VHH binders against Mechanosensory abnormality protein 6 (mec-6). Designs and how they scored, part 16

Target 1, 343 residues: Mechanosensory abnormality protein 6 (mec-6), of Caenorhabditis elegans (o01811)
Amino acid sequence: DLNKRVYNHTPGPCRVLTDNYKGTAGMTYVESQKRVYITLGYGRAHDLKTKTGIAFYKTNRTDGRSQQEMYDLIEMTINWNGYEYKKEFIPTGIDSYSSSNGRVLLYVINAHPNHQCIHFFQIVESSKLNHRKAICDPSFSSLQDIAVVGPDRLFVTNMAAFGRGWAQILEFSLQTGQGAVYYYDGSKLSTAASSLIAPTGIGYDAKRRILYVGSMIRESIFAYKVAKDTTLELLYEMMLLTSPIGVFVESKTGDIWIAAHPVIHESAWHYTHPENQNIHSPSQILRIRIQEEGNSWVTTEPYANDGATISASSSVVFTDEQMLIGSSFGRLLHCDLTHSYIT
Key: E = the ipSAE of ESMFold2; O = the ipSAE of OpenDDE; V2 = 0.75 times the mean of E and O plus 0.25 times the DockQ between their complexes.

## First folded at step 4 (VHH)

Design u08 (framework vhh_nb_b201; at its last look DockQ between E and O 0.05; V2 from the best seeds 0.00; counts 0 for: pae O 5.3 > 2, grease 27.7 > 24.2, placed apart)
Fold by OpenDDE, look of step 5:
Structure u08 (fold): chain B 343 residues (1-343), chain A 120 residues (1-120)
Amino acid sequence: as target 1 above (343 residues)
Amino acid sequence: QVQLQESGGGLVQAGGSLRLSCAASGFTFSSYWMGWYRQAPGKEREFVATISSDSYTYYADSVKGRFTISRDNAKNTVYLQMNSLKPEDTAVYYCARETYSSGYYGMDVWGQGTQVTVSS
């Protein structure tokens, strides 16, 4: 993709929500609370000196908030309940479950090189989390994202055998297929899919029981049918011609929103030089609408940026005509699509 | 077939204790959140307590400090220890399996219920 160029366009007005955090990683929308929970760990995962944590954005437009309040993030306080490695928490991938009785659970990937784990949290107050437990496994080398499919049932992507550095780059170059999707059933960890090439973002369509797994190197999304016994059957591969990083499935429509790196070599360069503020990488948001037949789709590009505004988009959430875009290196954007047409 | 069966209900005096049991069959019990609900006459069914596969617990405010939910995965059984019972606790108590539905926790399997009556 050496000759690829990205042309800037927005679907509507976009604003930077905050500059206080570097490296917004994963996002999950909790409809019952009208909140998007955001992990703030990508910067730290790339050795930037920045704060880590979990915050949320309130999506409600009719709550009487001031203009400034509309763009504020609120940090969550974590009760670690004695967890010994709390200082090494670098949150990245995140997903959630909501209970009909008001419970909300968060599942978060810790991307720390020495503590690649899945963390379980309970929201106990408006801005407080209780840490329940962490699941760690030697097979966790490069955890990327989480898709929840039930209470304490989740799929996670492991991108590569190597966690980072030149070894990982080499692994990607050789396309050795050392990535995997793991499944946790509430008690045991198993391998749901293996021999994948750089799996990244993952999203679940609960209505159709389809799991979407992005492959950064293949520039594709794999669609898996999730059987009742939670086994995966590959249905089809959607070619994107871009590198998917984040995957979000809109619950109402089933639309697949993808945060992608349209120029992977520039992104790679940026990842190897994250401290250099003069280096940027292009961002891209795609929307894939699956047709009723289930075997055809329409792809649109609501957002693209050459890196001037946002570099290396990593996550996306769409709800109530609002789009949030996370990035690997700092900026979090909010776009209003109320008066916009996605073409 | 998936099935839940409650037992242990009965008549007890205020301030007394009762222990309910729910036996599960037909599914991998250890992989599911299990919960207790109750329905009093003329009232809607309400949440009482839930327990994760690894025994993380959550309680309704009305029973917190008095009720204890627990489980034995080897026996495929979830329990509800009810202490300091009040007349307001009188209800049919139901055991339920939690699952995922449309992005939310839901109950897809219910027991037949067991009557708990607390006399003043």
Scores: ipSAE 0.679, ipTM 0.857, lowest interface PAE 0.8, mean pLDDT 91
Fold by ESMFold2, look of step 5:
Structure u08 (fold): chain B 343 residues (1-343), chain A 120 residues (1-120)
Amino acid sequence: as target 1 above (343 residues)
Amino acid sequence: QVQLQESGGGLVQAGGSLRLSCAASGFTFSSYWMGWYRQAPGKEREFVATISSDSYTYYADSVKGRFTISRDNAKNTVYLQMNSLKPEDTAVYYCARETYSSGYYGMDVWGQGTQVTVSS
C-alpha cells in the first residue's frame, strides 16, 4: 500500500541497548533464566561488514545489579566442538527449550546465503554455548524463523523457493506459494505445510497448542492447531494489513506480538540497499489478544516508527513490563511499558 | 504401544558398580532424548541423567563423574552405568522419553522401574 502512513509512538521510555552490529534480527526469551537471547549480525548475509554472534539481556531488575549494569548486553562464547563451517555462521531466527531438570537448549537459524542450516546448542555456564550439530538441507533456500515444540523438535519457515535476487521478487509478485513450514522430529526433516506465500515469523503457544505463521505478502498471520502427532491443521487467518516479520507468543496469556513492516515497498528498497544509511524502513509492533478463537481478537500498536530511530523491525519480546525490538540491519531497542491501555 | 522396560537393578555394596538397561519399543527411538530418573521411598522423583539422539549428555550434580548415560540406537536401548555407588543412590530407577504433549514440556512415557539398593 503506497498511501500507508506511520505515526511515531512508544509504549513508554525507550533506549538503545546496542548499535554495534549490523542487525539484531532474532530474539527468544528464556523464562527459567530471566534472559532474552539476541542474534547479532544479520547484515552479513546481505554483504555488510559486521561481527556476528549471540548475546543476552537480563530481564530481572531486582537481581542486585547497579543502574549502570542493568542494561548490559552480554555476548556468548561458542564452543564449536570441531564444527568445520563456523566462519559461515550468521545467526538469525532463534528459539529455546527449557526442561524441568535445568537443561536449556537453543536452536538458531544460520542465514548465510550459501550455507543455510539449523544449529543446535546447549546453553552452559553463565555465557557459553556448546554446539551439538547443524542440519543443512538442499530445500533450505530462505530460512526465516523457528518455533520449538520439544527437545530437538521444531518447526521452521522457509520463505521462498528462491533465496534472493530477481527470481525471488518475481516469485512474490506472482504469489505462487513456494514457501513452506518444515518439521524436524528429532532425527528426520519433513514438510509440515506447503504452498505458503512468503512465510516469515513463527511462534508457538504451548498451552493452546497453536502455531502462528506470518505471511509477508498476504499481510496475515495463519493459525494452525498442532496435533498430538505434530501434524498441522489450519484454523484461520488473521489479516493484519501490514507485513509480519517476527512473531512472539506470551506463554502465560497467549497474546501475540508481531514485529512488522507497514510499508512494504520501503522495506523492499531498504533490503535492496542495506548499506545506504539514508534508506529506512518503518518499524511497527502489534499486540494481538484473542477474544474468541477464530472469530474475534483485539489488536493494539505499542510501537511505531517511521524508520529514523529503528528501521526494519524483525523481532520482538515482551516480558516483565519490558519490550525489546530487534531489527534486520541495525540497533536493538528496549522500552518500558507505561501506557496501560496498550499493555 | 509405546513401552520402556528397565532391567539390571539389584543389591550392591557401597563403592560398587551396576549397569541399568532400558529397552524401548513402539516409537522411533533415535528421534528422542532419553533419560533416567530415580525415586527413593518418601521422596519426589528426581532427575539423574539424559542423553540426546546425537549422544549429547546432561547429568544431575549428585551423580556427575560417577554415572554415565549412553545409548545404542540400533538396539533401541539406553544404559546407565553407575559407579562408586553410595547408600544415598538407593531408589527405584525409571527410564523415560522426553517430548512435548498437551502444553507440558517433559517426560511423557515412563518405564515400570527397577530397584537399586546400595548397602553399607
Scores: ipSAE 0.502, ipTM 0.802, lowest interface PAE 2.5, mean pLDDT 86
Fold by ESMFold2-Fast, scan of step 4:
Structure u08 (fold): chain B 343 residues (1-343), chain A 120 residues (1-120)
Amino acid sequence: as target 1 above (343 residues)
Amino acid sequence: QVQLQESGGGLVQAGGSLRLSCAASGFTFSSYWMGWYRQAPGKEREFVATISSDSYTYYADSVKGRFTISRDNAKNTVYLQMNSLKPEDTAVYYCARETYSSGYYGMDVWGQGTQVTVSS
């Protein structure tokens, strides 16, 4: 049904942290720092006039903090080290690698319409990113999200053969399956999976060695076993009946958190008019728990909104009984979970 | 057959210098961050320095400004230049390949170690 609706509900008290930034589409959690790093200024990846950047939010255990006056994001200063295209930075997907020695590496998709790249950063001091390099492969037509499996080793989703516009809409309508998952091994890019229909969010469960890949058009998550040589074996496909956009894997439990667009044609409309604050696209967060034998799962819906509170949710992070929800169209939502354990 | 072999350790006086080498085999060396760790008698193994494929570096605070990590991808070798050595730098120095040890590969690859002794 093209006129799908959501029923508004929250898992506990929620608050909007800030309206000062346009777009909060990508997030990565660095547990050792108790920080979520957030990519800013999307919804219009083709609009080079939009202020863009990377910021972090502190997630320290927070009895009482949620009732305080407005929370602020802290913007990162980027040292580009002579990189020529710094003015064309349109950050979207982001993931991180953290080592026990305190080093944190960030990997960020630059979704610029003329050239798409993955930028490699190292965090230095509290609020500074040093740019190390960029990977700008000709096959990068519609990069969506990153799953880091080691230092400078990552999977990345490429949603379609064409970038945003009429050609991509036609591609999706014909369902030609031109999407892919690429793997970078620290020196070489290769194709890990091909012939995919609109792959979006991607997340890696290191303990189980499973890679989860969302498909927007199929309304599903693909689960792949990752072999030692990085080849992917498809284990199963989980049907969601909603369009997954962002995927987050909870380290402690292996739970899969999905930021979804339950009415994809409404979020597509919003992307054509991202400046219009009167357009509201529904938001939905799912939590998936794989049962002990791995052959069944339980799906719950901790959050759903008609778009009035947050439009077209695109990213989610869960930690310490807190949920953060981001969107390409702005707002960062913070919810405390009133239930100590979600089954 | 993944192997790391350290060399260049020895006895040196305080204020002196040593250059350690680590020869790697059995894997695509240029695809990995490489690191140096050390272990003094009766102490836990501690981080010293790491280097990316593109020669970006990260150092422990205790060695910043004194030690320099470098690599030669053509020779599959990582180096640690140690200057202004102190008695506190006395340890067995280990070369390591960095991987996602908590799941993806199951463990880090380590060399057998090379002894560095700094006399006062």
Scores: ipSAE 0.578, ipTM 0.825, lowest interface PAE 1.9, mean pLDDT 82
ESMFold2 (binder alone), look of step 5: mean pLDDT 88; pTM 0.885
ESMFold2, look of step 7: ipSAE 0.446; ipTM 0.775
ESMFold2 (binder alone), look of step 7: mean pLDDT 87; pTM 0.884
OpenDDE, look of step 7: ipSAE 0.023; ipTM 0.348

Design v02 (framework vhh_8emy_2)
Fold by ESMFold2-Fast, scan of step 4:
Structure v02 (fold): chain B 343 residues (1-343), chain A 121 residues (1-121)
Amino acid sequence: as target 1 above (343 residues)
Amino acid sequence: QVQLQESGGGLVQPGSSLRLSCAASGFTFSSYWMHWVRQAPGKGPEWVSSISSDSSYTNYATSVKGRFSISRDNPSKTLYLQMNSLRPEDSAVYYCAADLFGELGSEYDYRGQGTQVTVSS
């Protein structure tokens, strides 16, 4: 909608954790470590062949750190184990798997325009990532986000048949439904859902075995039941009246958190000019609770901003009454949640 | 202390079947994912198959899918690989490997000494 307006509000006190990273596009929460891992530098990759990476934020506030230290990001060092990425690492979507024995795996989309891959890492020695493998399938034209369902088992969204450019714009304008959800079983890639219109964020509720897939153009979330053989059964579609980009499922409640672009033409313009710091596009965070019967839901809006504080919200994580909001460009925002918007 | 001992290899003709076994000792077998990895002369190691600690999950390399079947018996601490419709390209030393986590394509916690499989006329 061209006539949409954003009214600024916050769920509690907010602060910018950092504005020296050009892009904080993806986030994943590792509860066993009390850490949120964040992909860095997406917005800079087009300007210069600048350094990109992964960092984490510690969510535990009682570990003896000073108030100054509690908001610091800690950068991960990457051991590529001989993999020849040739400085082409442009990390965006990320998700994690935590084993019962304490091992943590990270899965990261490399959004390189000529070859898109998913990189598999293992966290070692607290602040080091060991590269294990990459999958670079020819069908990867526009990867957006990952939902991990087990060790080396994941769903991934592919937004369009064409990569960024005029052909993708035409594809979206015609709504031809060339998007898909792929499933990787640790060895083979298969198509889990096809003929989708601009699928974006994806999140998995392991307790309920429900996969949520955002559609940017439909302005909705699809809810699929994941069968034991990993086939998807569509349960329902939730209309949002806004364009979902990132999806986070709160493990404790099953609540669905969405990072959204409420004025899609403004965010689309921002994506064509990622280097221009004078362009602001609105940000919006939604929180959805599915009712017990599963056929209705309650949507609230804990956060909205006109883009001046944070533009083009692309990811969100909520834990321990703390909310983090990432953007494809610029800043990382932290808010304390002082009010429950869903009871 | 920790030991994985493979057996059941040999020389067979194309189209034949073999069953490999791996006997484990010195660790809590029922807590580990188990894998079969093979290595042909002059080539790097190739992952073949994996099975979860409780057998609820199995996975296979594309080259062996539909022909090979992985299984385990936790009480006897033994891993198996049933190989059907063997091809000359399956000729390799076959290793069993153990990993607490079940990682595909990463380092394994433990690996055996291997058993030779040769598929030739």
Scores: ipSAE 0.000, ipTM 0.148, lowest interface PAE 13.1, mean pLDDT 80

Design v03 (framework vhh_8emy_2; at its last look DockQ between E and O 0.65; V2 from the best seeds 0.00; counts 0 for: pae O 6.5 > 2)
Fold by ESMFold2, look of step 5:
Structure v03 (fold): chain B 343 residues (1-343), chain A 121 residues (1-121)
Amino acid sequence: as target 1 above (343 residues)
Amino acid sequence: QVQLQESGGGLVQPGSSLRLSCAASGFTFSSYWMHWVRQAPGKGPEWVSSISSDSSYTNYATSVKGRFSISRDNPSKTLYLQMNSLRPEDSAVYYCARELFGELGSEYDYRGQGTQVTVSS
């Protein structure tokens, strides 16, 4: 493990979409709009000075925009509708739901250390968000990510019983299994899975009704069948031998994309010293194609970097032969996928 | 067994008001988004209004915005549509529907016979 090395490679040409925020931690693709929404400013949860917000990238490469405009990010304006704690908003985990009547909903985890909540937004007009409500529960100690299975129906991961500090470090070292997946059914919050070891990224395959949950410490993805009554049945574990942080499921193919930290101790140093430009954590993107559910799958590695170009990859989106990679404290990367044998 | 029963329609003159009700049973009403949809003779279904499970979101078709108001009472499992300043073009059979999730090809679960609203003079 101490001799692990990361060999840099890309699936095609890559560029930086933004370097202006300390963190581009979460992303979701809204197909009806051809937009990737990105949460900005996660570093503020780790005491870095940065603006926070939500922006989007337009994925349609043939919409008549100039080459200069094609890679622009557009920042959203948030109508908080009188929400009292808007200054304590550090957006991170994000997912979406859209319907045929033009309704587009965003669900965003607030990673603020003292105000961990799930925020419910409606996307209105071209670039506005209307805040609907926040769900803040005493059990929310370390919310990580969110997967939407219907309108106002969502799963969230809570990584640990202790949100920060030496207690959390001890919790991870002992692998005590204090993480959970919670389910919101449109009315109430309940526990969908408990006694989990550091659950992180979460993604949902709606066609197969399978929920994928990453475990940072076990270096695995767990697959759960989502029953009709939304109870979870553990199906199997995919051992990755790398720490999954973000999970993205392609809606058309069911392929699973993982943003991962292949060298966990370097990630730990990076998270404790996010302001130090000489401390990097390698970034890795995996693509998993299920061949036979539970029995066989093919894993490829479209992207890997030793941390010099992008450090601590935390999220990934793939659509229209484009891949975006978000990071916990740094830049947002965009790659064109031109090497089909890697993808 | 899921049941939805619409009521409150009738024959009224332009400018009048009506309040439609939808009584729900056989499912956890407070966990579902609910909708009003109307259908005029010879036309396809037209979405009128939507409300989230906790009423934190409401929305209306452009043709009725400002005149219609959707609401719900979760303890009594009842959905309402207050229709003010009614116009002849509002004449239709009005249905309530719960929103299905994960369903192919349909967002709406229709169970009732609807309630006729006729605006004429």
Scores: ipSAE 0.484, ipTM 0.783, lowest interface PAE 2.5, mean pLDDT 86
Fold by ESMFold2-Fast, scan of step 4:
Structure v03 (fold): chain B 343 residues (1-343), chain A 121 residues (1-121)
Amino acid sequence: as target 1 above (343 residues)
Amino acid sequence: QVQLQESGGGLVQPGSSLRLSCAASGFTFSSYWMHWVRQAPGKGPEWVSSISSDSSYTNYATSVKGRFSISRDNPSKTLYLQMNSLRPEDSAVYYCARELFGELGSEYDYRGQGTQVTVSS
């Protein structure tokens, strides 16, 4: 249904953390550091003039920062360690791996239109990333999001057989199901799931060993059981009546948070005309609670906006009664959740 | 069947060097992060060193940093630990360990039977 409407609401007070970048498309939460890492400047993949990079936001509020400093983003410095990449680094999808030994690894999709790669970083010192390697497989035509399951072990969504352009538009129009989930096992890439229609956001519940994969065109989330050998077994499909773009799994509860485009034709128009500041596409955040049996779920909508405050929400992170919402071409929002509920 | 076989331990004097080896079989060695873990009598296991699948990442416990060096040879499916300037407190059974998933304390999904290192005068 192309005629969906959005009613603006927030779960508590919200603020803009930054609008200096054309895009804040990906986020990952590192609990041991109390930090959210954010990819900046995705609009550059659509030829917008913007700076690109990675920054972090501190989620703790007891470290002596002033009220204004509490919401500051700190940019990361990247040490490329001699890696030579002649195209721009346009980070988008991002995920992290943390160990009990304090090791933190970041995995970042470079969304350059002609060179889709996943870059492997190590966090060193307070604000520095050391580049370790990149994987640039020829099958990486339209990478969207990453779910890390272990050190250098990750699932990644590839939305379409063709990259950005008319061939991809035709592919989506015909719903040919050329999307896939790839799995990288530390050395080799393989196909974990195939024949998917526009897979986008992906998130992993480590406690329950369930992988959630969004389908933009089906307007649903697929739930897969991850076997010990990392093969996927489809458990069920949850219909959302909205297009999922980003997926975040809350580690303690198993709640699934979804950043969604509720009116897909408006998002598609915005993506084809990103330079026009008068074009807004709606944003929507869903929260899904599933019982351990997986037989039923409850969907709530903590946030919705017509696009005036935040357009085309593409990522979400929730921690410590705080919600961050990223977007494909614009602002990063922070909201405090003032209402708790028991489910 | 996953197997990890450590070797190279022994009785040495303080200040000596030893090179431990771990022969891996039954899995794609080049796809896994590997670790060295040690356990002294009456104590819990202590992480010593880590290496990524491609050797792009190495790290060491503070107690061994500058003295120990971890390496791997993926074609031969072997993990190594070069131990220099050995001290009595390094005396322990040394295990190589494989990491698949780090969540909920499942960081090491397999470990070998161990090799005894004794450093005494």
Scores: ipSAE 0.437, ipTM 0.757, lowest interface PAE 2.9, mean pLDDT 83
Fold by OpenDDE, look of step 5:
Structure v03 (fold): chain B 343 residues (1-343), chain A 121 residues (1-121)
Amino acid sequence: as target 1 above (343 residues)
Amino acid sequence: QVQLQESGGGLVQPGSSLRLSCAASGFTFSSYWMHWVRQAPGKGPEWVSSISSDSSYTNYATSVKGRFSISRDNPSKTLYLQMNSLRPEDSAVYYCARELFGELGSEYDYRGQGTQVTVSS
């Protein structure tokens, strides 16, 4: 890894959406609204003095918006309904559920060190969320991402026994496998998978009933079959030769999009010095297309950057020939793949 | 096998109250959002009310808001609909419906046989 180099390339025109928001950690696409909801807590989770919250990007290209409006983010206001720890909300992982009757719910990981919880929101207006509840558990030590598989039914990744600091670094170095996937069934929390090594991004293919879990240290994606009783069966491991951070499953195709850190030691350095703007780490986006037989796949690399444009990519969403790339501490990129060879 | 069985319907006068019940079996009831829908003669199905798995969220159609109350008892696997201040326009077959698991954009995967509610003078 020490001599690994990343060469810059883009699948099409890319630009920064906004510099007003830092630490764009998680993203989820809501088809019925043509919106990508974005969490703004990753920087804060790493002790940066950045703004936190949830915003959204409108993906519709034919709605009469100006060029500037096309690249604007809109912040959501949150009605906390008396939630006492609202000031300690550091949103990172996010996913959504859409019902046929128009109900849209957001499920968000709070990465606050003292209040790592899963928060449930209802979208009640164009830019307003109502807080429903929070699920907290002592086992939540390093929640990373969330995959919704039904109403109030979700899987979450817990990366390590330790949340941050030297203990976590040691844990990763030793590869002790203290990561887990937890399942919430709408009433109680259970362990769906354990003894995982640094699980990070998680995505769900509803059509195939497959849960994809990234492992940062193993540089792989694990594919689990989700049984009707919500138990997980490991199907296969996809080796990536890069560290997956964010996982997005494209609903139409089943393609797996991965935001990764191709040079882990540089990422580690960046994460230990996030306040230093002169320090950056490479970003990488992969697309994995599962073949028809279901046990083979083709991996492509739509995007790579040495850190000059975007560093420490953390999340990715692809929809309607558009790709959004989130970063751990900075920029959010939009790429137009209309004329891309990969689409 | 998933089963939903509605009961509690009947003929009542305007302004009266009814309490519908739905007995669920064959699945983990506490893990599913549940709904009430109704269908009047000559009309399409109409959503009435929804409740989340642990009752932390409830919602109502505008036409019944303030009059109807949805609730559930997960240990007994029963869904309820308290209907107050009933009106003739509330007359319909009322169905208990389970929200589909794992399918975004889908609404219901199972529905009972329904119970008839008739509001008439």
Scores: ipSAE 0.022, ipTM 0.322, lowest interface PAE 6.5, mean pLDDT 89
ESMFold2 (binder alone), look of step 5: mean pLDDT 83; pTM 0.840

Design w01 (framework vhh_8emy_2)
Fold by ESMFold2-Fast, scan of step 4:
Structure w01 (fold): chain B 343 residues (1-343), chain A 121 residues (1-121)
Amino acid sequence: as target 1 above (343 residues)
Amino acid sequence: QVQLQESGGGLVQPGSSLRLSCAASGFTFSSYWMHWVRQAPGKGPEWVSSISSDSSYTNYATSVKGRFSISRDNPSKTLYLQMNSLRPEDSAVYYCAREGYSSGWYYFDYRGQGTQVTVSS
């Protein structure tokens, strides 16, 4: 709805981790390493004034580092292994897969205009990424987010099928049935769902085999059952009364965490003036718990802010009673959750 | 101060050609993707064409593909749209737009005042 107001609250004590980058658009959690990998700087990459890249934040803060060092981001170095990509690396959506042999694979959307690719990396030697391959399909017009379901197997959302200029028109027209979810099986790309309205965040619950896809314009999450052959069966649509942007599925509980824009017209205006530091768009994090029946859910709001602390939240990760919140407009927020917001 | 100024519109007969220009100032033009968007009376805006910062990529709406050609001259900070074989349905106000990209959304962070194109017999 227009003219919604946000009441500021936090789930526990929060701190800002960095203002050095003008975007923290995507995040993925690697439990085996106790690290969150974060894509940096994409909101201002077109100016060539903002450095882009990938960094990690360590969630285990009891390893003898000073308090200052515990809150630092560590930049990854990328070894492209001779791969020559055409232009700027504009990393946005990111997800990961931890193999049984201890290897960690990262999948990163390069949101370069009209040459959008998904880059496949392997984490090596603590702070290095080795490039393995890329998929750059002509149908990739506006990739948003990735949900990894196995080694080199993933779903990806594409917001508009007809080119990047459509994105603003789709936002203003409220009719954006050109979106899709693609599936990559390690060798071939196929369309898993089509005729979607502005699909954004995507997350996969491996235990329940449910894929969650956000729709910014519908203000909802679509829940699909993933069959053994990876075909999608729509189970239900969860109405949020807010625009979902980022989706994170907590592996242990199956809880769905959503980074959302609660006042879409303010976020839309901020998107038209991203360089203006005086503009603040509201941020909201929702947590959804599916009940035992599997056909009902409870929604809570662990975090909301008028935009002064963090504007237009676009990504969220929850692990070990900690929450990280990112935004394409900058800032990375770390909150310790009290027991009242856990479970 | 970012500014975009379109020119080159007018009243023409079906089958005619027009070249639209967009003069840019107040930003590093060579660093941005640029677009042409049009809006006909009583309709919502329609994306027409896009061009990458270095001209290596161009895209066109299906309705104009093969008839329109987008180009740019970075030294003069000017964007162009060459429109050939104009049809009555091409009648619209044409806007030059700079592309922004945030939170996965492509959007036009600045656009000009527009230039009117009328195709009528």
Scores: ipSAE 0.000, ipTM 0.175, lowest interface PAE 17.0, mean pLDDT 78

